# Ledger of designs, part 2: VH-VL binders against p73163

Target 1, 246 residues: p73163
Amino acid sequence: MTVDIKTTLVTIPNQNLQIAGYLAEPVAVGQYPVVIVIQEIFGVNSHIRDVTERVAKEGYVAIAPAIYQRQAPGFEEGYTPEGIEAGRKLKDQTSSAEILSDLEATIAYAQTLPNVKPEEVGLIGFCFGGWIVYLGASLPTVKATASFYGAGIPHWAPGTAEPPITYTDKIQGTLYAFFGLEDTSIPMADTEQIEQALTKYQVNHKIFRYPGADHGFFCDQRASYNAEAAADAWQKVKQLFQTELK

## First folded at step 1 (VH-VL)

Design r5 (framework fv_rilvegostomig_arm2)
Fold by ESMFold2-Fast, scan of step 1:
Structure r5 (fold): chain C 246 residues (1-246), chain A 124 residues (1-124), chain B 110 residues (1-110)
Amino acid sequence: as target 1 above (246 residues)
Amino acid sequence: QVQLVESGGGVVQPGRSLRLSCAASGFTFSSYGMHWVRQAPGKGLEWVAVISYDGSNKYYADSVKGRFTISRDNSKNTLYLQMNSLRAEDTAVYYCAREGITIFGVEYYGMDVWGQGTTVTVSS
Amino acid sequence: QSVLTQPPSASGTPGQRVTISCSGSSSNIGSNYVNWYQQLPGTAPKLLIYRNNQRPSGVPDRFSGSQSGTSASLAISGLQSEDEADYFCAAWDDSLSGPVLGGGTQLTVL
């Protein structure tokens, strides 16, 4: 069953940076685990706000920080070629160290909220956000991570940084990764390399590969939406967070 | 309006080097992955190399790994192929081709714009 | 050798429906989208079909693509003399970390 929620725009401090955040939380009095929702290349757009609300309706405090706050405050785009070009330019201007710092700041902010259980932290991210939450899973406070179609995890990072796969041995929580088999941005070999790294370092994990599903299969606002894969993946996300976040 | 123009081909002896260029115009070059594809005289197409829009990802056919290097200069809207240790079997027309716009990097779902090609002949 | 298998030739008469097959494996067509390219004599290749069955702007609807399992097909309905060309299928190959192409099918229209 889902719960009633309220939404608020918040400001997350990180040093001299004020990161815009979209907060969704249950209205009932209580303490809840927190889930950080990480954007695609398109900013905290309508889809990411909808996902944040869906997570909150399951009984979590959910926060989506603006990962592009340094480069382009208030950036959001849809799924047009122009939106893709703009989002990719901003992604390329990011820094792994800054992203990790912003994730830590978002978690610290969430832990100050009176309705948050500070030890019960989860991450969920999509596309670029799937890449980010894999990196973020290496943070010791993170208990559960759902990484959706994270391209480049084995081989890409902005600038000269190491890709997220090199941090696999630091993951202490449980990680679920979700891939579409039609997603050419993430070859089967990449998903196998990720599975091998998680197995090698004995990370508690599951890898879900959906036949017929493409990049962005979870987003009902995209042409690549796959209702069956999205429904199954959401069930797995709920199972993950119910099991790992108390 | 959208156009790719290859240059740098010629006749070269085995074991030597050659650098091909591909000049792009009419589109935002820095937003697209780029391919090199070759065709030997009277034969089919053979993929050679690809580079992501930002240059961070590169992949090569096994036949050219260690000998060829793909690169790009987004400030000049130009794609390059450095060909070292050339062999007779590298003789072909070399095409550059634009990958359709992608979200993250090297995704092969179609090469939608092609150049006219430049001819490389490796002969002693 | 080509990684994807196509018949080396195909033929038809004007108005006929012609189908060109393309066979691969789980690491390419079985896991990734199929593209088709048309190469008219003496010209550079042109993208004809992408993402299994999508047409770029300007490609007539008499060209269609399909994919099932590890195989794909290009169908040309209402064959015209202008369709005489070489046709190549292509797909990303996960095991090779790059696109692979078929050997090409030379279509003759008489």
Scores: ipSAE 0.017, ipTM 0.506, lowest interface PAE 5.7, mean pLDDT 90

Design r6 (framework fv_rilvegostomig_arm2)
Fold by ESMFold2-Fast, scan of step 1:
Structure r6 (fold): chain C 246 residues (1-246), chain A 122 residues (1-122), chain B 110 residues (1-110)
Amino acid sequence: as target 1 above (246 residues)
Amino acid sequence: QVQLVESGGGVVQPGRSLRLSCAASGFTFSNYGMHWVRQAPGKGLEWVAVISYDGSNKYYADSVKGRFTISRDNSKNTLYLQMNSLRAEDTAVYYCAKSYYDSSGYRPFDYWGQGTTVTVSS
Amino acid sequence: QSVLTQPPSASGTPGQRVTISCSGSSSNIGSNYVNWYQQLPGTAPKLLIYSNNQRPSGVPDRFSGSQSGTSASLAISGLQSEDEADYFCAAWDDSLSGYVLGGGTQLTVL
């Protein structure tokens, strides 16, 4: 059962940086776990705002920080070739240390909200955001992480940083990873390498691989949308957050 | 204080079966992966198997794959190793060991039991 | 046989520094963290070093670990008589999907 929500634009302080955030929260008085929603390469666009609202309707305070705040304040793009090129250029200008710092600042900000249970923190992220939340799952405050089609987790990071897979031994919470089997940007060998790392370090995890689903299968604004895979993945996300965030 | 107590060892003939148990206390058993590691008389340590916190993932050494089954009962804080088709080469002290993780990293076999002896007659 | 290679024995006198080597391959030490375990005579092993060079609480700073390429080393400085034990290295092996250990090094304190 969904609940009524309200949405607000907020400002998340991180030292001298003022990170724009999209906040969605239940209207009913109470305290709720918080879920941080992490963007694709396209900024906090309409899809990410919709996901943030869907999370809130399930009984969570949900917040989506602008990961590109340093490079391009207010950046958002749709799913066009131009949007892809612009988003990839901004992604390549990010820093793993700055992203982790911004995630920590977002969590700290959320924990100051009167309707948030400060110990009940989850992450969900898509595409580049799936890569980011895998990295962010290494933060000690994170209890549950849903990583969707995160490309390059085993082998890519901006600059000379270590890829997120090298942080697997620091994950203390539960991590669910969702992949489409038609996604050519994430070969089967990458998903197997991720599963091996999670198993090796005894991280509580599940890996979901969807036949016929491509990169971006969860986004109903993309040509790659797969309604069956998206519906199943959403049920798994709800189970994850219901189990781990109380 | 973490305590792991193995039981079920003994002397058995080749081809027979034996089930080992490991009773855990002093930590939240359901949160951590568990291992079996063995040591043949006068020899080094050999990893046998691992099971994830919820029992959904299991891995085995090639030498035991298809013959041994690792399992756990989180309601009883107990780890098991079902050993089938036993061979002389399976003769060893069998240790259960827990893993641990925190922000400093993953620690495989951070605590060990005292072991239980399995002897497979020639 | 052991997958990781250690010398079968090592020796030293009190106060000396000794090192124990551990050699592997790209699928184990070359790709994964090395852990070290100490087994005192007649006892179960205990974790001595994890993640190449980290010490659990209660392990003296005389013990240190290092890793380079497909090899790792355990160093024991200021050797003491109570350090007489067997030492084992261990790492996850990606090709075997399991942990592999060295054959052990018996350290004698003369």
Scores: ipSAE 0.005, ipTM 0.443, lowest interface PAE 16.4, mean pLDDT 90

Design r7 (framework fv_rilvegostomig_arm2)
Fold by ESMFold2-Fast, scan of step 1:
Structure r7 (fold): chain C 246 residues (1-246), chain A 125 residues (1-125), chain B 110 residues (1-110)
Amino acid sequence: as target 1 above (246 residues)
Amino acid sequence: QVQLVESGGGVVQPGRSLRLSCAASGFTFSSYGMHWVRQAPGKGLEWVAVISYDGSNKYYADSVKGRFTISRDNSKNTLYLQMNSLRAEDTAVYYCAKDTYYYESSGHLGYFDLWGQGTTVTVSS
Amino acid sequence: QSVLTQPPSASGTPGQRVTISCSGSSSNIGSNTVNWYQQLPGTAPKLLIYSNNQRPSGVPDRFSGSQSGTSASLAISGLQSEDEADYFCASWDDSLRGPVLGGGTQLTVL
């Protein structure tokens, strides 16, 4: 059952940086787990705001921080060739250390809210955000992570940093990863390498591979949208958060 | 200003090897997938290989699979094609091409929005 | 042999309208968009049309694309001598899991 929500633009402090955040929360009095929603390469755009609201409607406080705050305050783009080019340039200017710092700051901010259960933290992220939440799953407070089509988890990081797969042994929570089998940016071998790492370090996990689904299958604003895969994945996300966040 | 420049072509005997290079300038090379596309004399374009922006994913046409290796060095803005066990049918002008990851289309590979001038490979005994 | 089928040649005179066809199957053009590349004599190909009917900056509106079923067409209105070139259609093939291209059409401006 979905609940009534309210949305607010907030500012998340991280040392001298003021990170813009999109907050969605139930209006009913109570305490809720918090879920941090992490953007694609396109900033906190209409799709990410919609996902943040959908998470909140399931009974969570949901926050989407602007990962590109340092590089381009207020950046958001749609799914055009120009938007892809701009988003990729900003992604390449990020830092794994800064991203982790911003995730920690977002969690700390959420824990100050009176309607948040401070020990019940989840992450969900898409595309670049799927890569980010895999990295973020290594944070000790994170209990549940849903990583959607995170490209380069085994091999890529901005600059000279280590890729997220090298942090797998630090994951204490449960991680669900969602991949499309038609996604040419994430070959089957990469998804198998991720599964092997999660198994090796005894991380609670599930890997979902969707036949006929491509990169971005969850986003109904993209040509690659796959309604069947998106609906099934959303049910799995709800099961994950209902099981792990109390 | 924005350009791709291929080099490394030449005349070789069957069974030999060549390494092609493609130097990129004027755009953020590390943000884009890159392709090799070839054109045999008097014929159409044939796709050869693709490499993802970070070098982690590579795909090849069946005609070159197992013989050719695509690679890149993002610190040098350079794309490579290592061609082993060359055959007469590999004779072509080889172009490097920049990919767009255009999500509004098929969602797989975009289109080639920038092409190099090509380098000629002739495999002859 | 090319996966997408184009006529090997086409011709016209300045000011005429010329169309170049591109035929595929359900696994390529029937399921995916079509792009067109222009190759002027002695030069590299350049992007002319993307996503069936979109023009990059700098391509005049005399060039247009369309797609219907498993086929696509490139139309050139007000033909000019500088349009003499080879034209290639391209798409993605779901069965081959890769890009596919047509054999090219040599357009002669008389």
Scores: ipSAE 0.006, ipTM 0.456, lowest interface PAE 10.6, mean pLDDT 89

Design r8 (framework fv_rilvegostomig_arm2)
Fold by ESMFold2-Fast, scan of step 1:
Structure r8 (fold): chain C 246 residues (1-246), chain A 121 residues (1-121), chain B 110 residues (1-110)
Amino acid sequence: as target 1 above (246 residues)
Amino acid sequence: QVQLVESGGGVVQPGRSLRLSCAASGFTFSSYAMHWVRQAPGKGLEWVAVISYDGSNKYYADSVKGRFTISRDNSKNTLYLQMNSLRAEDTAVYYCARGPEWRDYYGMDVWGQGTTVTVSS
Amino acid sequence: QSVLTQPPSASGTPGQRVTISCSGSSSNIGSNYVNWYQQLPGTAPKLLIYSNNQRPSGVPDRFSGSQSGTSASLAISGLQSEDEADYFCAAWDDSLSGPVLGGGTQLTVL
């Protein structure tokens, strides 16, 4: 059942940084779990705002923080060659420590909201955001994580940081990972390595691999959109958050 | 100002090796996946290989898999193709091209002028 | 051998509309977006159309693309002498995990 929502632009404090956030929340009086929605390389664009609203319509407070706030305030791009170049340049300028700090600040901000259940925190992220939420799943406050087509989880991090897979033993919540089998940016071996790490450290998890689906299969604004895979993945996300957050 | 320049082509005997280079300028090389595409004399275009923007993922056409290796050095803005166990049918003009590493809606939008590889005698 | 099928040649006169066809299968054109490349004699290919019907910056409006089922077409309206070139269609192929291209169509003007 979907609920009526309202949307607001908010400011999330993190020390001297004021992180822009897109907030979507149920209109009805009550307390709700919170879900942090993490962008692709393209910033908090129309797709990420749409996902944030879709999460809120399922009965959650949903917040999408601008991960590129330090590098490029107000950055958003569509799915064009120029957008890809700009987004990857900004991604390369991030640091794992800053990203974790911004995730913690976003969670802390959400916990101050009167309609949020402060102990019921979930993450969902796409592309670069899928990489980010895998890393963020290691935070002790996170109960549920949905990671979509996160490239480089086993082997990539900006600068000299360790890749997210090295933090798998710190994941206390449940993690669902979603991959397209035709995604050339994420080889099958990477998805197997992720599954092995989650199994080794006894993390509650599920890995979903979609035949015929490519990178970005969930986004209906991308040429790679796969309606069948997107619909199934969304059902799994709803099941995850329903089970783990309320 | 955006430019790709191939080098390293030449005449080689069957079974030998050759390394091609592609120098990129005028754009942020490390933000793009890169491709090699070849064209045999008087024939159409054949895709050869792709490498992701960070070098972590590589894919090859079946005709070259196990013989050719694609690599890149982002600090030098240079793409490479190491060609081993060369065959007569590898004779072609080899182009480097900037493009996607997934089937996104942009195609290969920047191409070099090509370098000629002739495998003979 | 080309995976996508194009006519080997096409011709027209200045000012005419010319179409070049491209036929594939469900694993390529039927499931993925089509790109078109123009190759002038002695030069590298140039991206002409992407995502079935989108033009890169700098490509004139007289070039258009379309796709239906497992086939695609490139249309050139107001044909000019400068359009004399080889044209290649391309699409991702799910079974090969890479782009596939047509054999090319040599367009002659006049």
Scores: ipSAE 0.012, ipTM 0.535, lowest interface PAE 8.5, mean pLDDT 90

Design s1 (framework fv_socazolimab)
Fold by ESMFold2-Fast, scan of step 1:
Structure s1 (fold): chain C 246 residues (1-246), chain A 121 residues (1-121), chain B 109 residues (1-109)
Amino acid sequence: as target 1 above (246 residues)
Amino acid sequence: EVQLVESGAEVKKPGSSVKVSCKASGGTFSSYAISWVRQAPGQGLEWMGGIIPIFGTANYAQKFQGRVTITADESTSTAYMELSSLRSEDTAVYYCARDRGYSYGYPFDYWGQGTTVTVSS
Amino acid sequence: QSALTQPASVSGSLGQSVTISCTGSSSDVGGYNYVSWYQQHPGKAPNLMIYDVSRPSGVSNRFSGSKSGNTASLTISGLQAEDEADYYCSSYTSSSTLVFGGGTKLTVL
């Protein structure tokens, strides 16, 4: 069952920064949980806007903040080698502290909206966004997180920061992680290390590993799109949000 | 302007190992895949494996699995390829190459000059 | 040896066009838009000529790439003497590896 939605460009304040956001929300009067949709290295491009709309059609207020607002306002790219180079350069200029601050500001902004249930917050993110939402799952307000092909969770962070796996003991909500078994940027050992950390700290979790699926398997605009894996993963995402966000 | 500079020529005995280096300058090292491609005299290009330094994980072609190790040192912007149990058929020019993409197999837009490895009997 | 099939040699006359094919399967060329083409002159490192259907800046517009099903093609128009070289295709695979074609020697006249 999907609902009618409307979309709006919004501005999310964070101190002296004005973060562009893509908002999708049900048209019907009511209060809804909120889901924050976090981009790949390519900015809030057409795919991320489509995902934001798909989340909203399931009965959520959905917001995609521009993670690269500090570095390149209005940045968006497709999946060409040039787009990948541009996105990676911007990713390398990010800061874990700034990303977490911007995510907290996005959640706070969402909580001010009259149609949002302020205690019902979920995250979904892809690629770099999968890395970001794993880190963001450690925020006490987050109840549900869907992390898609988040590379470097066990061992990478920009600058001298600790990688997201270091914060696993602070996750209070439920986390679903989705990986393609053909994804060369995320070896099986990384997915096992993530599973071990989640188990050790008794985080409510599920790990989904898709044979035949590569990095970016969820995106129908990428050559790596895997329709079967994407469809199954989307059913799991709907189950997660239906169970955890009320 | 990105440059890849490889270490000098090597002459090795059968059964020994060789370690070739590739130093990158003039661009972001950590988040781009560095691959090793070899070419035996009069033969074609053969992909051995690659690493994305930021993730620390290497992937290898099946033919070389168990005999090749690819590593990276982000502090010196240098990638390494070590090949063990050398045979005469390992005599080749060894290239490092940097892709421009997120996943393996994207175009190699920068190549090292090549390192000649000769395995003598 | 090569996993992707290229003709061992092709030839063309100055000013004419030539096409080099690269055939794989649905687990490489047919499954991914990550086919690249390299030109190699004797004693030199390979030079990227085409990635997918795009051309790097600085590469002559005489070079173009296409793909249909499991076969990618490199077309060189207005053949010049300096185009004599070995040409290699490469493709990403479903095993997250890279595979090269066997190479094609282009002779101009």
Scores: ipSAE 0.000, ipTM 0.409, lowest interface PAE 16.3, mean pLDDT 87

Design s3 (framework fv_socazolimab)
Fold by ESMFold2-Fast, scan of step 1:
Structure s3 (fold): chain C 246 residues (1-246), chain A 123 residues (1-123), chain B 109 residues (1-109)
Amino acid sequence: as target 1 above (246 residues)
Amino acid sequence: EVQLVESGAEVKKPGSSVKVSCKASGGTFSSYAISWVRQAPGQGLEWMGGIIPILGIANYAQKFQGRVTITADESTSTAYMELSSLRSEDTAVYYCARERWLQSGYYYGMDVWGQGTTVTVSS
Amino acid sequence: QSALTQPASVSGSLGQSVTISCTGSSSDVGGYNYVSWYQQHPGKAPNLMIYEVSRPSGVSNRFSGSKSGNTASLTISGLQAEDEADYYCSSYTSSSTLVFGGGTKLTVL
């Protein structure tokens, strides 16, 4: 059952960087696992804030850090042609090392909150965020990861970094990956390569492939929204976090 | 598998316009950006512009802005490049090429190229 | 004329390695992580060899891409006769445009 929540804009310190974060948390007194919600290429926009709130309503502290804090403080865009172009440019300016550093800083910040169980950390991310949380699943203390339509996991990374699939053997938690079968940015062969890597390194995992679903099927603000796939995927996310985050 | 098939060679007079077509077959045209790249004899590759058909966005290199128009017809899986006010310096092979650009915003480089259309501008 | 600088030619011997550089600015190569490399044989359309640091299916693992600051590099190891071709880099720009390098002729000795 859903719980009452409150939302706050917070500042997450990472050395000299102050990362904006969107925090959603249960109002009731208690300690909760924390879930870090990672944006698409569009910044911490209304969809990512909505997902952050939906996670919190299930009984988690949820926080969405601004991954583009270094490049464009306060950046957010909707699902327009201009938004895609702007978000793509900022994604191209990122660094895997900086993203991991900012994700680690976000986790550390969350662990200081009095209502957080510091050892119960999950990740959920979409699009670019799906790529990020696959990489982030290799971090210490991450127990559960939900990666949605992460393009380029087997073969793409910014600059000279190796792609996230290279770090699969470091994943200690459970990873669920969600793909649409109509998503041409993520060929079937890529999803099979991911599944093979997870199997090879004995990572606890499930791969969900949705017929008729395209890239962005989970977002009800996108033309590619698929209500049936989104509903099923959300149920799987709730099962993952309920099982792995105590 | 996926092919890009360009229209045939053209011979044009200075001051006229040329419209080159690029038809995708065997793949999802609307899930890709289509770029136009030219190469003058003995010269390097020059990007002219591109279009993302599903979004209706076209963008152009500064050099060609005002002379080039790139369009796409998703119903026929065909992209077009129209170059106006032709000069002898526009004599080149014109290629279309696809890139992956979906709502994901991912960019994969130009992985499939047309065969090239030779455009000769002479009096 | 191009915004990206490549050497006009490079040469290497069979079995050796060569590196081709592509230098731009903070508004293209330095500001973006997407540099692509294309191989062109005479009279043929270009072939994508590298996008960023990744290879398309069917491209030999002898080809690798890297980037440091404003300079991207294509390295070809175990040089073969069929590698003799023109090589072009391209980069996305801050203006949502693409620019090519001037091209490098690779001669295999």
Scores: ipSAE 0.000, ipTM 0.435, lowest interface PAE 13.8, mean pLDDT 87

Design s7 (framework fv_socazolimab)
Fold by ESMFold2-Fast, scan of step 1:
Structure s7 (fold): chain C 246 residues (1-246), chain A 122 residues (1-122), chain B 109 residues (1-109)
Amino acid sequence: as target 1 above (246 residues)
Amino acid sequence: EVQLVESGAEVKKPGSSVKVSCKASGGTFSSYAISWVRQAPGQGLEWMGGIIPIFGTANYAQKFQGRVTITADESTSTAYMELSSLRSEDTAVYYCARDYTVKTEYYYMDVWGQGTTVTVSS
Amino acid sequence: QSALTQPASVSGSLGQSVTISCTGSSSDVGGYNYVSWYQQHPGKAPNLMIYDVSRPSGVSNRFSGSKSGNTASLTISGLQAEDEADYYCSSYTSRSTLVFGGGTKLTVL
């Protein structure tokens, strides 16, 4: 099942910007699909690094780019009220165009690695990252996307940009979305609107709604951690990537 | 379903304070935010502030900052709004409402309390 | 004054459509897709009608929301007598607060 991995801090070029990236990869010689792991509002913190390693242990090259590289190089926070306020302010300073540009740059960087299969690209993201990977699923190379508790997909974008749901018709890959039914920041109506858009544009998708699970249910560092929902969601993620990324 | 029940009407003297309670039933109390909105007679709606109990975070409209305190007691599923240094202009109906947040960002209020009338007179 | 600008009143005939605007700035309506609309009948608490472009369960599909730049709009089609009420918009702000519009009195003729 799991494989030995190594981890490295890398630099991802995007024009004049150098984006810090956390790379986890199998040590065995071979070529692997790549999965881009997208942060919550808290930066590439210990949880996101753990997820990146966990993805790599399943037989993928996994990279987590610092989405806040422009605003706050090296930013990471834990799950405190102060961390939430700081992360929220940085999220509000992002732009959809810059995020897509940085995601494209991360994919392009990954495709230069000798152990990466360049056509086998997946995304996984949490919270703000769930929002980001829904948007990123619209990129032509992306074959599989796991979006966890992505708040505001139907209605929010930084500045005056269109929300990610507007890009649903451009999704060519498979998208799994994971929501907690106790997550009042993502109403049932939002999850239904997402499902309706995916169905309308004939996107291959599954939506998982977990009873008793709240926002952040996958993160074992949050008070909202739900071990049963997290375990089931992880099995679904493994199935998604095993089916779609070869 | 979630229901919000507010405390009864209050008549207060200028310079005093008032504390209005909002008791939630149904749902998980810590899973949502509570916003406080007031409406003076014949006037519009005015957001005073809100609290996200799970994060211990309260935010206040600039106009009320320094005079309003919003708290929550998860053990009793009750939110409170305390307004100090009362003036006749504070005569209003005070509503609590369940606020669906996007992460920690207040958004829309889908369940409203019945309102508490606070009259400041003398 | 309110941070968000609404017309004080609008009127429409039974069966027709009306649109109520809510204009802010890039730090509220223009910066976020977090606009909500509330209907209030005299003596009652507000009722949520629209959040961004979505309707809560139980709200008639005659109600719809849209946004362009710094202006959000509530459109009510097929006007009925019971639509006569005050309507308020609300938006999230860059200061992590909510603000309301001044309200619009709808009269159904």
Scores: ipSAE 0.000, ipTM 0.401, lowest interface PAE 18.2, mean pLDDT 88

